# VHH binders against Probable sulfurtransferase: the designs that were tried, part 16

Target 1, 337 residues: Probable sulfurtransferase, of Methanocaldococcus jannaschii (q57909)
Amino acid sequence: MVEINLRELKKYANPFFLTIRKDKILVNNKRMARLSRTKMDKIEEEFGIPVIYSKTYEYVSTKVGRFINKHKIIAPRDIVIVGLSGGKDSLLLLHLLEVYRRKYGIKLIAVTVDVNIGGIRPWKEDTEGVKLIKHHCEMLNVPHIILKNDLDVVELSEILTKHSKGMEFSPCFSCSVIKRHLLGKLAKEIAENENIPYEKVKLAYGHNLDDNSDTILANIFKGERLKFMRPLTRFKYNEVDYQSFKIPLEECIIIRPMLPILERDIIKALEECGIEYYKDKDMCPYSRDRGDSVRRRCHEILEKLEEEIPNIREMVVSSALKTVEYYSKNPYGEDNL
Key: E = the ipSAE of ESMFold2; O = the ipSAE of OpenDDE; V2 = 0.75 times the mean of E and O plus 0.25 times the DockQ between their complexes.

## First folded at step 4 (VHH; framework vhh_gefurulimab)

Design e5 (from d07c with L29F L100I; at its last look DockQ between E and O 0.76; V2 from the best seeds 0.00; counts 0 for: pae O 4.7 > 2)
Fold by OpenDDE, look of step 4:
Structure e5 (fold): chain B 337 residues (1-337), chain A 121 residues (1-121)
Amino acid sequence: as target 1 above (337 residues)
Amino acid sequence: EVQLVESGGGLVKPGGSLRLSCAASGFTFDYYAAAWFRQAPGKEREFVSAISSGGKTTYADSVKGRFTISRDNAKNSLYLQMNSLRAEDTAVYYCAAGPIYRESWTEYDYWGQGTLVTVSS
């Protein structure tokens, strides 16, 4: 499959609003792309690939675009590293960010972390899962890196649990540590190699609205301060102590472009576009355990509430954000009522 | 189809100079790091030089000061200027492209077929 010539494509549509693959074109915004049915047909005829229009993909794309602009989480010529697991979130994220290669001139890199989970390696290079990931990267013409770590995240979590007072660490925690460690290290390496500030290299995570609302509610249930995910977070250097050794976490910037997007819309968008993805349960044995038992329960509660209150997750996040904003502006506790 | 095609190889005397070229097609070359590797008869493939997408360069110790790697993104091309050539530089030279420049052959995604450089009196 040959790469699509952008000069030729521009005759028919604005590529700033198209996700371009070697095997198909996805429409991010039909109006802004200046597409009609006739033009779509012409593109298909000329390039020999289908043009796919999905209302859900357009909706998600538009919302993510507004979110990126509002929070300024991507700047021109940024290097963006996408953690690519092959799951729905990371794959959609990769596709949505592709247009920014043209819009902002970013460098987009997909990185898969080969994590050892109790001896199971779902992201080993020769696995079917990784083949699928490679295929998507090839179709999108995005460089792909596989980072390998031999440390067993199950064992790591056991070490943390053993040395904690009353805290239980899930393998998912150590998994996140390993991913952060390897991706942070890579980001630093890239920054050095490109002779740019580390702030220009951003790690893109596929966290979504469900993840954020679950997190907020979980903290409420624990009686803790509200914690929520931010569009852009600057992390300082840190270390995770595993007693006999420490895992360094380099300073980095994490961005979350899909924070306002519901999981159901992510799935629907991918399906409507014909983008194949792996379900988390098929790759990771701990995928069903969305963190601790409290988080899982929160997810279930919110899922049930969505039947009665369709925008309940948005309301949870909105309430948290407005609360923080209000008290930050009113530090002295002055109220009108 | 992704393709890397090397050229510029040939016979040269010790102390002479040669310039290798690599033409990339079928992918956006400027998104990738690029590298030169070489393999002499009966020896393992070894790293020669690499250049990042941003233009930062690295060299094997054996070629430092003698070889210069460069790229032209507008032409989707990679170059290797080889000066002060030695008999031990005799090898098939391969160009490669990957996400990040590294010394390991396996870290690159695309490879050329190679061009032969022979240094002999």
Scores: ipSAE 0.023, ipTM 0.515, lowest interface PAE 4.7, mean pLDDT 90
Fold by ESMFold2, look of step 4:
Structure e5 (fold): chain B 337 residues (1-337), chain A 121 residues (1-121)
Amino acid sequence: as target 1 above (337 residues)
Amino acid sequence: EVQLVESGGGLVKPGGSLRLSCAASGFTFDYYAAAWFRQAPGKEREFVSAISSGGKTTYADSVKGRFTISRDNAKNSLYLQMNSLRAEDTAVYYCAAGPIYRESWTEYDYWGQGTLVTVSS
């Protein structure tokens, strides 16, 4: 494959609006990249790789870009760690963030956590899923780290469930604890190695609009406090107690640049750009389809409602956020009309 | 294909100087941390020096003050300036690259073939 020379590419287009891979170039914004059919043809001739224009990828790229700006999710020279499972969300997120290496001078590091799930290791280095992840990282020129943990998340969640007063903990909970533990440790190590404030090292998650709306609706159906995902969250140091030991969760900043993006648009963008990915059910036996039954049911309900009310998921999230903001400003219940 | 190629090794007298180079290809060097390791005959590889993707440097105590690591991202190159060389610096020197700095050689993914440095009077 032809290695892309940025100086040569700039002769034809603004690379601040192109996702650059060794095997193809994706157009994040055709107008802002100053691309024309002629310039796209010249790039293909000069570099010997296709230039892919997908309206869906452009739409998602633009919407994520506005979201990042609105919420100040990423700052210049940030170091961003992206957790890769090989699934659609994390792979699209990696592609969308690649351009920020040029736009904002960020450093981008991809991480896969090799988790033990009942003796099964879907993300062990020699699996087809990890080979796919490494291929994408190679094409995008993104350094990739595998972090291994031998603790069985099924057993860990059984410990929590056994010692709780009627609460049940799925293996997915302990999986998230292990991932955050390892990613948090890595973020702290990177900050020390680079001699920068740890706040400049951010953990990027590929949570999307479906995830957020499903969570909100599920909490309503469970009669729980509304919990929703924020574009940027500072998490304080915490620990999860597994009785015979504790797992520390370092202070970290988590960002979620894809929160306004529908799952269907993520899938469509990847497919139109020819980016191969693994589905959750293909990688983990405890994926969404086999996890929390209330949340899964809510996902199905919202999918059906989308057929009649296309923006229902946006309205669910927007209503929750507006309600919280309203009552935060009026804590004493002094409403007019 | 990721490739690291060392050069600049040779025979030098104690107290002398030598500059090692490592040419990287097949990836964008700017995004990676890089390191020098060395291996004397019959011994395990040992850490010499590293430079992060952001340019922060670290050194093994045995070489601190004598060796200087640097990188030129425009040339996709890593360098090791070795001054005040001692007989115990005799080794094959290896260039390595990875996502972040690590002192353990077992945690680096990409390696060069090595270049021999002999310090002898």
Scores: ipSAE 0.305, ipTM 0.722, lowest interface PAE 4.5, mean pLDDT 87
ESMFold2 (binder alone), look of step 4: mean pLDDT 82; pTM 0.831

Design e6 (from d07c with S53R; at its last look DockQ between E and O 0.82; V2 from the best seeds 0.00; counts 0 for: pae E 5.7 > 2)
Fold by OpenDDE, look of step 4:
Structure e6 (fold): chain B 337 residues (1-337), chain A 121 residues (1-121)
Amino acid sequence: as target 1 above (337 residues)
Amino acid sequence: EVQLVESGGGLVKPGGSLRLSCAASGFTLDYYAAAWFRQAPGKEREFVSAISRGGKTTYADSVKGRFTISRDNAKNSLYLQMNSLRAEDTAVYYCAAGPLYRESWTEYDYWGQGTLVTVSS
């Protein structure tokens, strides 16, 4: 497969609004790309690859673009590390961020963490999952790194549970710790090697609207303070204590560009674009439980409510954000009512 | 098809200079770090120099001060300026591209076929 010449492509369309692969071009915004059916056909003829237009992909792309601009989560020349699991969220994220290589001049790197889950290694280099990931990276011209860790996240979670007072830690928690540990370490290395501030190296996570609303509702069910994910979070150095050893978590910035996007739209976008992905259940044995039983229940509840209230997840998130904003501005409990 | 093609190798006298070129095709070199490696007869492949996507460079101790790595993203090419050449610099020189400018050959994704540099009186 031949790389697409951008100079030639610019004769037909604006590449700032196209996701460019070696095997196909995805349209992020048809109008802004200056595309017509005739132009699309010409591109296909000239380059010998299909131009794929998906209404859902365009919708998601536009929404994510607005979200990125609104919250300023990506800046020019940022180094963006995408945690790439091969699942729907991470793959869509990777594709959506590709255009920013041209728009903002970002450096994009895909990183897969080979996590040990009770002896199972779904992301081992020679697995079918990793082959698929590598293929996508190749087609997108995105450098790909595989980071390996031998620590069993199931055992790690058992240690935490044993030494906790009444708290149960899922393997998913330790998995997240390992991922953050390795990605943070890599980000630090890149920052140091490039002699740039760590703020210029950002970790991009594929968390979506479902994830956020589930989290909010789960905290409510537990009687805890509201917790929600933010578009951009700066984390300080920390350590996770596993008694006999500690796992260091370097300071880092995590961005979540797809935070306003519904899971169903993510799936639909990928399917309409013909982008193959692995279902979470196929890769991780604990994916079914979505972390814990409470979160799963919350997901199911919200899913059912969506039938009656289509924007219920957005309302949950909006309510939480407005609440925090209100009380932050009124720390002394001054109310008009 | 992804390809790296080295050129510029040849015979040079000790103290002389040579400039190697590496032309990339089938992928955008700008998206990758790049490096030069070399392999002398009967020896293992060794790291020579690397350049990051941001233009940061690193060198093996044996070539520091003598060799300069550079890249031209517009030409999709990598270069190695070699000055003050020594007999021990005789080797097949390979260019490589990967995600990070590391010193290990295995950490790169694409490799050239190599160009021979012979330093002899």
Scores: ipSAE 0.570, ipTM 0.815, lowest interface PAE 1.2, mean pLDDT 92
Fold by ESMFold2, look of step 4:
Structure e6 (fold): chain B 337 residues (1-337), chain A 121 residues (1-121)
Amino acid sequence: as target 1 above (337 residues)
Amino acid sequence: EVQLVESGGGLVKPGGSLRLSCAASGFTLDYYAAAWFRQAPGKEREFVSAISRGGKTTYADSVKGRFTISRDNAKNSLYLQMNSLRAEDTAVYYCAAGPLYRESWTEYDYWGQGTLVTVSS
């Protein structure tokens, strides 16, 4: 393998539209990269690695690029922390953001949280999933950190359940608290170490269109507030009280660049590009537990509806956003029924 | 494959100067934090200096004002300019790189083989 010399690569193509790995180059936009079959052949010959063109990867790259620009998700010289579990969403996200090193001068850091779940550690460094993560990070030249939590999230959630008035807390709740705590603490540390404003350090999540539409529909069916995921969210400082101690959640900025992307397109892009991802998420016993059955059923319902109405998930999200926007302007207007 | 190779060590008189170099291959040094550590025989590795991805530098108290860390991204290299050298600076100097700016040697993933610096009359 060879480290790609960008000056030499620029002789053939615009690297603002190429995802660069040590073992292959992915084409984000063939036209904008100014590629031809001849130029692809020359790149492959000179650098000794394949240039992979996937129509689906190009589609996803372009759609995410427009989404980032529309919502001002990423600014020049941001530091972006990408949470990697080894699954399809976060791995595609990492690849899509790599090009922004050149476009916007951003810096990327990949992070895996090694959580203690009743003595089981699905993201311990020696697992096959983490080996795969480290391989991709090496190929993309992205630094990778494992943040370890020793506190047993099963025990933590039992503490919350015992001291709540009828509220039950699964281990997944405390797992999410620990992940947010560690990632937020890291973001603050990075901002201080680099001597940059805190808003320049962003936590990137791989949430997709399926996730967002599932969330909206599930909350409707539960009779809950209409919650949905935003492209960029600033979270204020908060704490979770575990009785004998509190776990601080530092303020942070969360970004979700893949919100407009369907899960099936994520899978197809990775497969067409030959990017291996961890397909089996049932190593965690609580991910296989009978959890929120309403959300699971909503996912199945929307999958089935997509067969008849291909853009149904986009329409669910669009309807929710249009409704909130409309009533923010007319909360008590005459055109209410 | 990731590799760090130090050079520039040698014998120098007290009060003299020496410049250490560390060439990185197999990765882009600009994406990582980088550091110099040193180790005298029979002692633990000790922090000398570090540079963050954004160029923030820090120094151990014992070398502050005498040593300067720098990075040349075009050459994918890290440097340590050592001035006003003392006998106490005699050690094997190691180049290191890692994902975060840290002073603890256990937090760095990549290491060079070391280069010997001897300060003696």
Scores: ipSAE 0.226, ipTM 0.670, lowest interface PAE 5.7, mean pLDDT 86
ESMFold2 (binder alone), look of step 4: mean pLDDT 84; pTM 0.846

Design e7 (from d07c with S53F; at its last look DockQ between E and O 0.94; V2 from the best seeds 0.72)
Fold by ESMFold2, look of step 4:
Structure e7 (fold): chain B 337 residues (1-337), chain A 121 residues (1-121)
Amino acid sequence: as target 1 above (337 residues)
Amino acid sequence: EVQLVESGGGLVKPGGSLRLSCAASGFTLDYYAAAWFRQAPGKEREFVSAISFGGKTTYADSVKGRFTISRDNAKNSLYLQMNSLRAEDTAVYYCAAGPLYRESWTEYDYWGQGTLVTVSS
């Protein structure tokens, strides 16, 4: 494959609005990239690879870009660690962040966590899933690391469930704890090795609008504090107590640039761009059907409601956010009818 | 295809200097940590110097003050300026690239074929 020469590419288009792979170029914003059909043809001729324009990829890219700017998610020269499972969310996230190397001078590192799930290791280095992940990282010129952990997340969640006075913890909960532990530890190592502030190293998660709206509704149904995912979250050091030992969670910054994006638009963007990904059930036997039963039910409810109210998930999140904003500014506001 | 190609090795007398070059093709070297390793006959590959993807340089104690690593993003190349060479510096020198700075050679993904440096009278 031919290495893309940015100086030559700039003759035809603004690379701040192109996702650049060795095997194809994706258009993040056709107008801002200054592209025309003629220029796309010339790029294909000169570099020998297709230029893919997907209306859905452009829509998602533009919406994420506005979201990043609104919430100040990424700053110049940040180091961003992207957790890759090979699934739709993390792969799209990696593609959407690639342009920020040029736009903001960020550095990207992709990380796959080789998790032990009841003796099954879907992300062991020689699996087809990891081979796919490494292929995408090679095409995007993104360094890739595998972090291994031997603790069985099924067993870990059983320990938590046994000692939680009736609360159920899915294997997915302990999987997220292990991932957060290893990624946070890596982020701390990078900050120290590069001699930069910890807040300049950010963990990027591919949580989407479905995830956020499901979480809000699930907390309502459980009668718990109304919680939702934030675009940027600062976590203090914490520990998860597994009785005979504790798993430390290092201080870190988590970013979620895809929070405003519907799952179906993620899938459509990847498919229209010809980006192969692994389904959750193809990689993990303990996917959604073995998780938190209330959250799973909420997902089903919102999916059905979307048939009648297409923007219901946005409305759920918007209402929660507006309510918090309103009462934080007007704790003693007037009660109008 | 991903390639790293070293050049600039050769025969030099003790106290002399050499500048090693490593040209990267098929990928963007600036996105990775880059390093020099060396291997003398009968010895394991040993760390010489690295530059992190953030630009921080690190040196093995045996070469500190004598060797200087640098990177030229425009030429997609890594360099090692070797001064005050000693007989013990005789080795095949390899450039490598990987996701993070590491001193262990097993943690680098891309390797050159090596260039021989001989320091002899």
Scores: ipSAE 0.571, ipTM 0.819, lowest interface PAE 1.9, mean pLDDT 88
Fold by OpenDDE, look of step 4:
Structure e7 (fold): chain B 337 residues (1-337), chain A 121 residues (1-121)
Amino acid sequence: as target 1 above (337 residues)
Amino acid sequence: EVQLVESGGGLVKPGGSLRLSCAASGFTLDYYAAAWFRQAPGKEREFVSAISFGGKTTYADSVKGRFTISRDNAKNSLYLQMNSLRAEDTAVYYCAAGPLYRESWTEYDYWGQGTLVTVSS
């Protein structure tokens, strides 16, 4: 497979609105790319690879682009580390961020964390899942790193549960801790090596609208304060206590570019573009429970409600955000009504 | 197909200079870290120099002050300027590309075939 020459490609289309792979080109925005059917055919003839247009991919790309601009979650020359699991969310995220290498001059790195889940290692280097991940990275010309951790997240969660007062920790929690630990460490290393502020190295997570709305509803069900994910979150240094040892979590910036995107649109976009991905259930044995039973129930409830109220998940998130904004501006409980 | 091709090797006298080139094809070198390694006869492959995707450079102690690594993104190429060459610099020199500029050769994904540098009086 031959690398696409950008200078030549620019004769036909604006590459700022194309996702460029060695084996295909995806159209992020047809109009902005200045593409016509004739031009697409010419590109295919010239480069010997298909140009794929998907309405869903264009929709998602446009929405994500607006979201990134609105919240300023990516800046020129940022280093962006994508947590790449091989699942639908992380793979779509990787593809959507590819254009920013040209738009903003970012450096893009894909990182897979080889997590030990009760002795199962879905992301071991020689597994089919990792092979698929590597293939996508190769096609996108994205450097790929595999980080290994031998600590069993099931055992870690058991330790936390044992020493908690009435709280049960899922393996998913410890998995998230391990990922943050390793990715944060890498980000810090890169920042130091490049002699740049840590704020310039951003961890990109594939959290989506379903994840956010599920989280909000789950907290409501538990009678807890509203918790929701933010487009950009700055985390301070912290440690997770596992009694006999602590896991350090370095300060880092986490960005969530796909936070406004529905899971169904993520799937549809990938399928329409012919991008192969692994289903979460195929990679992680605990993915089926989406972390805990309450979250799963919330997902199911919202899914059912979507049949009657198509934008219910957006409404849940909007309500939460507006609520926090309102009370933040009115700390003393002053109301007009 | 991804390919790295080294050139510029040859015979040089002690104290002389040589410039090695590495041309990349099939991928964009600018997205990767790049490095030079060398292997002398009967010895293990050793780290010489690396340049990060951000342009930061690192050198082995044995070549610091004498060698300079650089890249040309427009030409999709990597270079190694070698000055004040010594007999102990005699080796096959390899260019490599990977995610990070590390000293370990196992952390690089792509390799060239190598070019021979001989320093002799």
Scores: ipSAE 0.737, ipTM 0.885, lowest interface PAE 0.7, mean pLDDT 92
ESMFold2 (binder alone), look of step 4: mean pLDDT 82; pTM 0.828

Design e8 (from d07c with L100I Y101W; at its last look DockQ between E and O 0.88; V2 from the best seeds 0.00; counts 0 for: pae E 2.2 > 2)
Fold by OpenDDE, look of step 4:
Structure e8 (fold): chain B 337 residues (1-337), chain A 121 residues (1-121)
Amino acid sequence: as target 1 above (337 residues)
Amino acid sequence: EVQLVESGGGLVKPGGSLRLSCAASGFTLDYYAAAWFRQAPGKEREFVSAISSGGKTTYADSVKGRFTISRDNAKNSLYLQMNSLRAEDTAVYYCAAGPIWRESWTEYDYWGQGTLVTVSS
């Protein structure tokens, strides 16, 4: 497979609105790319690879682009580390961010964390899952790093549960800690090597609208304060105490470019573009379908409600955000009504 | 197919200069960190210099002040300017590309075939 020459490609289309792979080109925005059917055919003829137009991919790309601009979550020359699991969310995220290499001059790095889950290593090197991940990275010309950790997240969660006075910690929590630990460490290393502020190295997570709305509803069901994900979060240094040892979490910035995107649109976009991905249930034994019953139930409830109220998930998130904003501005309970 | 091809090696006298080139194909070198390694006869491969995707450079102590690593993104190429060459610089020099620059050769994904540099009176 031959690398696409951008200079030649520019004769036919604006590459700022194309996702470029060695094996295919995806159209982020047909109009902005200045593409016609004739031009697409010419590109295919000249480069010997298909140009794929997906209405859903274009929709998602546009929405994500607006979201990134609105919240200013990516800046020129940022180094963006994508947590790449091989699942639908992380793979779509990787593809959508590729265009910013040209638009904003960002450096893009894909990182897979090899997590030990009760002795199961879904992301172990040479597995079929990792091979697929590597293939996508190669096709996108994205550097790929695999970070390994031998600590069993199931055991870690048991330790936390044993010492938490009635709280139960899922393996997913410890998994998130391990990922945060390793990715944060890498981000710090990169920042130091480049002699740039840590704020210039951003961790990109593939959390979506379903994840956010499920989280909000789950907290409501538990009688807890509302928790929701933000487009950009600055994390301070912290440590997670596992009694005999602590796991350091370096300060970092996490961005979530796909927070406004529905899971169904993510899937549809990937399928229409012919991008192969692994289902979460196939990789992790504690995936949503097999995980916490409350979260699963929340997902199901919202899914059913979507049949009657198509934008119910957006409404849930909007309500939460507006609520927090209102009370933050009115800390003393001042009200006109 | 991803390929790195070194050139510019040869025979040079002590105190002389040489410029090595590495041409990349099949991938965009600008997206990767790049490095030079060298291997002398009977010795292990050792780190010489690296340049990050952001253009930051690092050098082994043995070559610091004498060697300069650079890249040309337009030409998809990596260079090593070697000045004040010494007999101990005699080795096969390899160019490599990886996600981030590190001194460990295991951290790089792509390698060239190498070019021989001989420093002799």
Scores: ipSAE 0.692, ipTM 0.872, lowest interface PAE 0.8, mean pLDDT 92
Fold by ESMFold2, look of step 4:
Structure e8 (fold): chain B 337 residues (1-337), chain A 121 residues (1-121)
Amino acid sequence: as target 1 above (337 residues)
Amino acid sequence: EVQLVESGGGLVKPGGSLRLSCAASGFTLDYYAAAWFRQAPGKEREFVSAISSGGKTTYADSVKGRFTISRDNAKNSLYLQMNSLRAEDTAVYYCAAGPIWRESWTEYDYWGQGTLVTVSS
């Protein structure tokens, strides 16, 4: 396999707008890369690998780029940790962020958390999903770490339920605690090792527009406070008490660069670019199909509504954000409705 | 294929100097943390020095002030300048690369085959 010489590639195109893999090059923005069909042909001939232009990949890459700039999600020389499950969202996110190595001088580290779920380990190193993750990381030249935890999240949530005076904690709660613990600990270790401010190490999640709109609708249907996912969130230090021990949750910064992107566009971009992703929906017994039933129903409702109103998910998120912004500025102000 | 190749080992008298080189191919060393480890006969592989992807260096206490790790990203290479060598520095020296800086050798994914450094009078 031909190693891509960046100096030679620069003769044909601006690599700030190309996702570079050992087996193919993806075009993030054809115009900004200064590509033409002739230049694409020369690159393919010179390096012996295809240059893939997908209108959908360009669309999502451009939209994510504008979103990053608008919300100042990443800055020059940031270190970005990408959580990889092998699914569509996290793999697309990894590809979309690769160009920022050149554009902003960032460092990327991919991380998979190997969680024990009642004796089932969906992200154990020898699984097909993890093999796929390692393949993509090798092609993108991104270091990959597996963080292993042996504590059974089913048992952990049973401990919490037993001591909660009737409140039930699903295994998903303790799974999120373990993941947050391990990723936060890693982020702190990296900041210390690099001798940089903690704010320069960011955890990147592949949450998308479907996830955010589902969350908003679920809170509405539960009659709860309106909650939504933010482009950048600082999580303060916290602990979860499991009686015989506590699990610390280090302060961390979480970023969600793909929040404005529809799930269907993520899938389409990956398929048009020939990027394989793990589709085993039953690997985790508590996946979306078996998880929070209100959120699952909201997802199904929005899928149905999209048939009639294709932009409904954008409207749900937009309305929630505009309403919060308006009333935060006018808590005691005049109502013009 | 990903490869790390060490060179520069040899025989040197106590108090002397050697410079080890490690050439990386098949991957971009700048994206990784890189380290030197050493192993003397009958001993466990031990940490010598590391350089993070951001360029921060660290050293085992036994080599601080005598050894200097460096990296030339344009040449995709890692170096170890060893000064004031002692008999206790005799070992096979290994180049390694991994996601982050750590002292445990089990935390590194890519390894060279090693180069022998012998310090004797």
Scores: ipSAE 0.551, ipTM 0.823, lowest interface PAE 2.2, mean pLDDT 88
ESMFold2 (binder alone), look of step 4: mean pLDDT 82; pTM 0.829

